# VH-VL binders against RNA-binding protein 26 (RBM26): the designs that were tried, part 3

Target 1, 75 residues: RNA-binding protein 26 (RBM26), of Homo sapiens (Human) (q5t8p6r532to606)
Amino acid sequence: TKLELRKVPPELNNISKLNEHFSRFGTLVNLQVAYNGDPEGALIQFATYEEAKKAISSTEAVLNNRFIKVYWHRE

## First folded at step 9 (VH-VL; from n2 with light chain S30D)

Design q4
Fold by OpenDDE, look of step 14:
Structure q4 (fold): chain C 75 residues (1-75), chain A 122 residues (1-122), chain B 107 residues (1-107)
Amino acid sequence: as target 1 above (75 residues)
Amino acid sequence: QVQLQESGAGLVKPSETLSLTCGVAGGSFSGYYWSWIRQPPGKGLEWIGEIYHSGSTNYNPSLKSRVTISVDTSKSQFSLKLSSVTAADTAVYYCARSPFFDYTDTGWFDYWGQGTLVTVSS
Amino acid sequence: DIQMTQSPSILSASVGDRVTITCRASQSIDSWLAWYQQKPGKAPTLVIYDASSLESGVPSRFSGTESGTEFTLTISSLQPDDFATYYCQQYDRYPLTFGQGTKLEIK
């Protein structure tokens, strides 16, 4: 249910922007910016696997930035 | 095979607006980023900006204040407007395509138009 | 912005030569680097993407390598058709940026 973002520009790497983008795919239960000490990193947690899968499978670029990388988070 | 073709006036006066259109044929317009790139005579390449088929845009900060890129999906076209031009804007202007089928396969330009020279002169 | 420093600016070589063009990024760009070939009066054509992936239809004498922030385009044995100007381009982040170009001319 967790997605990890990389290469998020600092000006876009905030709770408001990320919430706005990812809430369209489902219910966010956790949202962390600057994840793991990376100022361009973030962690997005959805309520369900299906919601997270919908988000990572989207054909639209995150925050209109096609270079933002989206990965399944590995525990 | 996908073909891109630039069109528009090749001569623009200083302070006026440069206006170009790129027509896309032979392939899908959807699912790609479409860019404008320019090259002053005898010089290198400069990325101007891009538009996704849905209309989302990104511009080079160096030109952002003067650039507008738009799209007409019904015609498989996208356009460039560059306002307040000066002699420094004289260049061959190219339109180009960037694949975007996943987050790891994007950013290069696989198809280019032939380019069109736009000269800024009074 | 990420600066791509390309070298040399001009390279003179002969048919059959092995030549290498280098681009250095001002910061890490992973493997997000493309190479283009441009002939006079023509649009650039894609040669390599993702630092080392050869574009379909491009001769196998072309190859790309990466080491840190340094990238190279190599032509193992120059053919007459290879004399042109080459550009590298990063797509790690906006804005997309190109190297200054290398004119590969016949000696």
Scores: ipSAE 0.821, ipTM 0.947, lowest interface PAE 0.6, mean pLDDT 96
Fold by OpenDDE, look of step 13:
Structure q4 (fold): chain C 75 residues (1-75), chain A 122 residues (1-122), chain B 107 residues (1-107)
Amino acid sequence: as target 1 above (75 residues)
Amino acid sequence: QVQLQESGAGLVKPSETLSLTCGVAGGSFSGYYWSWIRQPPGKGLEWIGEIYHSGSTNYNPSLKSRVTISVDTSKSQFSLKLSSVTAADTAVYYCARSPFFDYTDTGWFDYWGQGTLVTVSS
Amino acid sequence: DIQMTQSPSILSASVGDRVTITCRASQSIDSWLAWYQQKPGKAPTLVIYDASSLESGVPSRFSGTESGTEFTLTISSLQPDDFATYYCQQYDRYPLTFGQGTKLEIK
């Protein structure tokens, strides 16, 4: 249910913008910016696996930035 | 096979607006980013900006204030407008395609138009 | 912006030669690097993407490598059709940027 973002520009790496983008795919349970000490990192947690899968499978770039990388978070 | 073709006036006066259109044929318009790239005579390449088929745009900050890129999906074409041109805007202008199938399959330009020379002169 | 610096600017070589063109990024770009070939009066054509992936239809004599922020394009045995100007391009982040180019000419 967790997605990890990389290469999020600092001006885009905030709760408001990330909520705006990812909330369209489902219910966000948790959202962390600057994840794991990376100022360009973020962690997005959805309520369900299906919601997270929908987000990572989207054909739309995250925040209109096609170079923002989205990975499944590995615990 | 996909083909890109630039069209528009090859001569523009200083302070006027450069206007070009790129027509796409032989392939899907959706699922790709469409870019404009220019090359002054005898010089290198400069990325101007891009547009996704849905209309989302990104511009080179160096040109952002003067650039507008638009798309017409019904015609499978996208356009470039560059305002307040000077001699420095004289270049061959290319349109190009960039795949965007997933987050690891994007960023390069796999298909290009033949390019069109735009000269800024009085 | 990420600056891409190519070397050399001009490279003279003969048919059959092994040649290497280098591109250095001003910061880490991982493997998000492409190489293009451009002949006079023509548009660039994609040769390599993701630093080392050969574009379909490109001869196997072309190869790409990476080491840190340094990238190389190698042609193992130059053919007459290979003389052209080559450009590297990063797509790690906006704005997309190109190297200044390397003109590969006949010695």
Scores: ipSAE 0.850, ipTM 0.954, lowest interface PAE 0.6, mean pLDDT 96
Fold by ESMFold2, fold request of step 12:
Structure q4 (fold): chain C 75 residues (1-75), chain A 122 residues (1-122), chain B 107 residues (1-107)
Amino acid sequence: as target 1 above (75 residues)
Amino acid sequence: QVQLQESGAGLVKPSETLSLTCGVAGGSFSGYYWSWIRQPPGKGLEWIGEIYHSGSTNYNPSLKSRVTISVDTSKSQFSLKLSSVTAADTAVYYCARSPFFDYTDTGWFDYWGQGTLVTVSS
Amino acid sequence: DIQMTQSPSILSASVGDRVTITCRASQSIDSWLAWYQQKPGKAPTLVIYDASSLESGVPSRFSGTESGTEFTLTISSLQPDDFATYYCQQYDRYPLTFGQGTKLEIK
């Protein structure tokens, strides 16, 4: 259910902007910016796996920046 | 497989607008970023900017105030306008394709047009 | 902006030689680097992407490696078709930037 973002420009790494992109795919139950001390990182958690899968499979660049990376979160 | 072809005037006067069109044939227009890249004579390559099929653009900050890239997906074309040109804008202009297969699989240019020389001169 | 410093600017070599061309990024770019070949009067063509992955149809004598911020294109046994100018390009972040090129010419 969790997606990890990397390479988010720090000046754009905020809750409002990330919620704007990711809420289209489902219900966000957790959203952390500067995740794990990385100013370019974020954590996005959806209520369901299917919502997270739709988000990571999207052809829409995050924040109009195709170099922002989206991964399944590892434990 | 895919073919890209630049077209437009090869001579532009100073202070006027450089205008080019890239025609795309033999492949999907969706799922790719479409870029303009230029090469001044004897110099390296400079990325000008890009457009997605949605119309979303990203421009090189060095040129952003003078650049407009647009797309017409129904004609499989995208275009470049560069305003207020000077001799420094003389270059071979390329259009190029860059995949966006997923968030971890993007950024290189897999197909290029053959390029067109645009000279800025009185 | 990420500057790509490419060296050497000109490399003279003979058919059959092993040649090495380098690019150094001004900051970390992970493996987000491509190499292009450009022949006179022609557009660049993709040789390598993701630092070390060969593009389809590229001969196996081409290889790419990385160490830190330094990236290397190697041609193991130079062929006549390989004489060209080579460019590296980073795609870690905007703006996309290229090295200034290495002209590989016949000795």
Scores: ipSAE 0.772, ipTM 0.924, lowest interface PAE 0.8, mean pLDDT 93
Fold by ESMFold2, fold request of step 12:
Structure q4 (fold): chain C 75 residues (1-75), chain A 122 residues (1-122), chain B 107 residues (1-107)
Amino acid sequence: as target 1 above (75 residues)
Amino acid sequence: QVQLQESGAGLVKPSETLSLTCGVAGGSFSGYYWSWIRQPPGKGLEWIGEIYHSGSTNYNPSLKSRVTISVDTSKSQFSLKLSSVTAADTAVYYCARSPFFDYTDTGWFDYWGQGTLVTVSS
Amino acid sequence: DIQMTQSPSILSASVGDRVTITCRASQSIDSWLAWYQQKPGKAPTLVIYDASSLESGVPSRFSGTESGTEFTLTISSLQPDDFATYYCQQYDRYPLTFGQGTKLEIK
């Protein structure tokens, strides 16, 4: 249910911006910016796997920046 | 097989606006970023900017105040306008396609037009 | 902006030679790098993407490797068709930037 972001421009790596994009795919349970000490990183947790799958399969760039990477998170 | 073809005036006067259109034939227009890239004669390549089929744009900050990229999805075309040109804008202008398959599968240019020389001269 | 610095600027070689062209990024770009071949009067064509993945239809004598911020294009046995100018391009972040080019010419 967790997606990991990388390469988010630090000036745009904030809860409001990321929530705007990702809430379109489902219910967000957790959203952490600057994840794991990386100012370009974030963690997004959805309520369900299907919501997370919809988000990572999207053809809509995060924050109008196609170089922001979205991965499945590995705990 | 996708084909890209630049068209527009090859001669532009200083201070005027350079205007080009890229026609896209074959393949899907959606799901890709469409870019303009230029190369002054004998020089390297400079990315100008891009547009998605949604109309969303990103521009090279060095040119942003002078550049507008537009798309007409019904005609499978996108365009470049570069205002206030000088001799420094003389270059071969290419249109190019960049995939956006997913968030980790994007950024290179897999198809290019043949290029069109635009000369800025009095 | 990420600067991409290529070396050498000009490389003279013979058919059958193994040649290496280097591209260095001004900061980490992971594997987000492509190589292009450009012949005079023609558009660039994609050779390698993701630093080491060979584009479809590109001969297997082309290969790419990376170490840190340094990226290498290798041609294991030059053919006449390989004499061209080569460019690297990063796609880690905006703006997209290219190296200055390496002209590979016949000795």
Scores: ipSAE 0.717, ipTM 0.915, lowest interface PAE 1.0, mean pLDDT 92
Fold by OpenDDE, look of step 10:
Structure q4 (fold): chain C 75 residues (1-75), chain A 122 residues (1-122), chain B 107 residues (1-107)
Amino acid sequence: as target 1 above (75 residues)
Amino acid sequence: QVQLQESGAGLVKPSETLSLTCGVAGGSFSGYYWSWIRQPPGKGLEWIGEIYHSGSTNYNPSLKSRVTISVDTSKSQFSLKLSSVTAADTAVYYCARSPFFDYTDTGWFDYWGQGTLVTVSS
Amino acid sequence: DIQMTQSPSILSASVGDRVTITCRASQSIDSWLAWYQQKPGKAPTLVIYDASSLESGVPSRFSGTESGTEFTLTISSLQPDDFATYYCQQYDRYPLTFGQGTKLEIK
């Protein structure tokens, strides 16, 4: 249910922007910026796997930045 | 096979607006980023900006204040407007395609137009 | 912006030669690097993407490697059709930037 973002520009790496983008895919239960010490990283957690799957499968670039990388988060 | 073709006036006066259109044929317009790239005579390549088929744009900060890129999906076309041109804007202008199927398959330009020379001169 | 510095600017070689063009990024770009070939009066054509992936239809004599922020385009045995100007391009982040180019000419 968790997605990890990388290469998020500082001006886009905030709760408001990320919540606006990802909330359309489902219910966010957790959202962290600067995840794991990476100022360009973020962690997005959805309520369900299906929601997370929908987000990572989207054909739309995250925040209109096609170079923001989205990965499944590994515990 | 996908084909891109630039069109527009090849001569523009200083301070006027450069206007080009790129027509796309032989493939889907959706699912790709469409870019404008220019090359001054005898020089290298400069990325101007891009537009997604949905209309989202990104511009090179060096030109952002003067650049507008638009799209007409019904015609499989996208356009470039560059305002307040000077002699420094004289270049061959290319339109190009970038695939965007997933987060690991994007960033390069796989198809290009033949390019069109735009000369800025009084 | 990420600067891409190519070397050499001009490279003279003969048919059959093995040649290498280098591109150095001003910062880490992982593997997000493409190479293009451009002939006079023509648009660039994609040769390599993701630093080492050969574009469909491009001869196998072309190859790309990476080491840190240094990238190389190698042509194992030059053919007459290979003389052109080559450009690297990063797509790690906006704005997209190109190297200044390397003109590969006949010795």
Scores: ipSAE 0.838, ipTM 0.951, lowest interface PAE 0.6, mean pLDDT 96
Fold by ESMFold2, look of step 15:
Structure q4 (fold): chain C 75 residues (1-75), chain A 122 residues (1-122), chain B 107 residues (1-107)
Amino acid sequence: as target 1 above (75 residues)
Amino acid sequence: QVQLQESGAGLVKPSETLSLTCGVAGGSFSGYYWSWIRQPPGKGLEWIGEIYHSGSTNYNPSLKSRVTISVDTSKSQFSLKLSSVTAADTAVYYCARSPFFDYTDTGWFDYWGQGTLVTVSS
Amino acid sequence: DIQMTQSPSILSASVGDRVTITCRASQSIDSWLAWYQQKPGKAPTLVIYDASSLESGVPSRFSGTESGTEFTLTISSLQPDDFATYYCQQYDRYPLTFGQGTKLEIK
């Protein structure tokens, strides 16, 4: 149920900004900025798969930046 | 298939505002980013900015203080205003479509208008 | 801003030649690169997107490859219709930027 973000501008890669976008899709149980040592990366974890699916299927750009990439996180 | 057509005045006086409209036919307006791109005669291409159907915009920082892009979804049109023009703004202006298929599938321009020359001169 | 540098600026070739045009990004852009063809007096048209994916309706003699920050457009057997100016464009981040162009001319 985890989504991985890439290419997030570092100045916008913070918990408040990412929560603003992603909390619309469900309950966030984990949110890590600068994920895996990447200043442009983040990890978003929802309580359920269906919430994560809604988020990755959205037609709304993250932080008004369509080049922020959203992937399913692979363990 | 999708067709884009630019329209507006081809001659603009220095210090005035350049104003163009792009009409979109033959496809969905929603789900795409709509851009203005210009090309000075004999030179390369410069991205001016874009608009989503929601009205959200992103502008080239080099032009941001002078650029306004707007959309009228009921008419499937979007527009460009560039204020305080000088001779350096003389160019062919294109409108172009960029898909937003998903977060990893966006950014190229798959359809372009024919372009319209705007000359800044008295 | 990501600078896209194309080489050569002008390329002279004959029908039937295999030609390559190079575009180098000033920093990593993954595969987020497109190639466009522009004929005199016309708008650019998309040839390649995602560095190597051929746009629908584009002849299969066109191909794209990447290595690091270097991207190439190849025409395997040049046809008369292919003489044009070619631009690369990155879409890794704002602002969207183009290379300065490569003019492909008849030798």
Scores: ipSAE 0.764, ipTM 0.924, lowest interface PAE 0.9, mean pLDDT 93

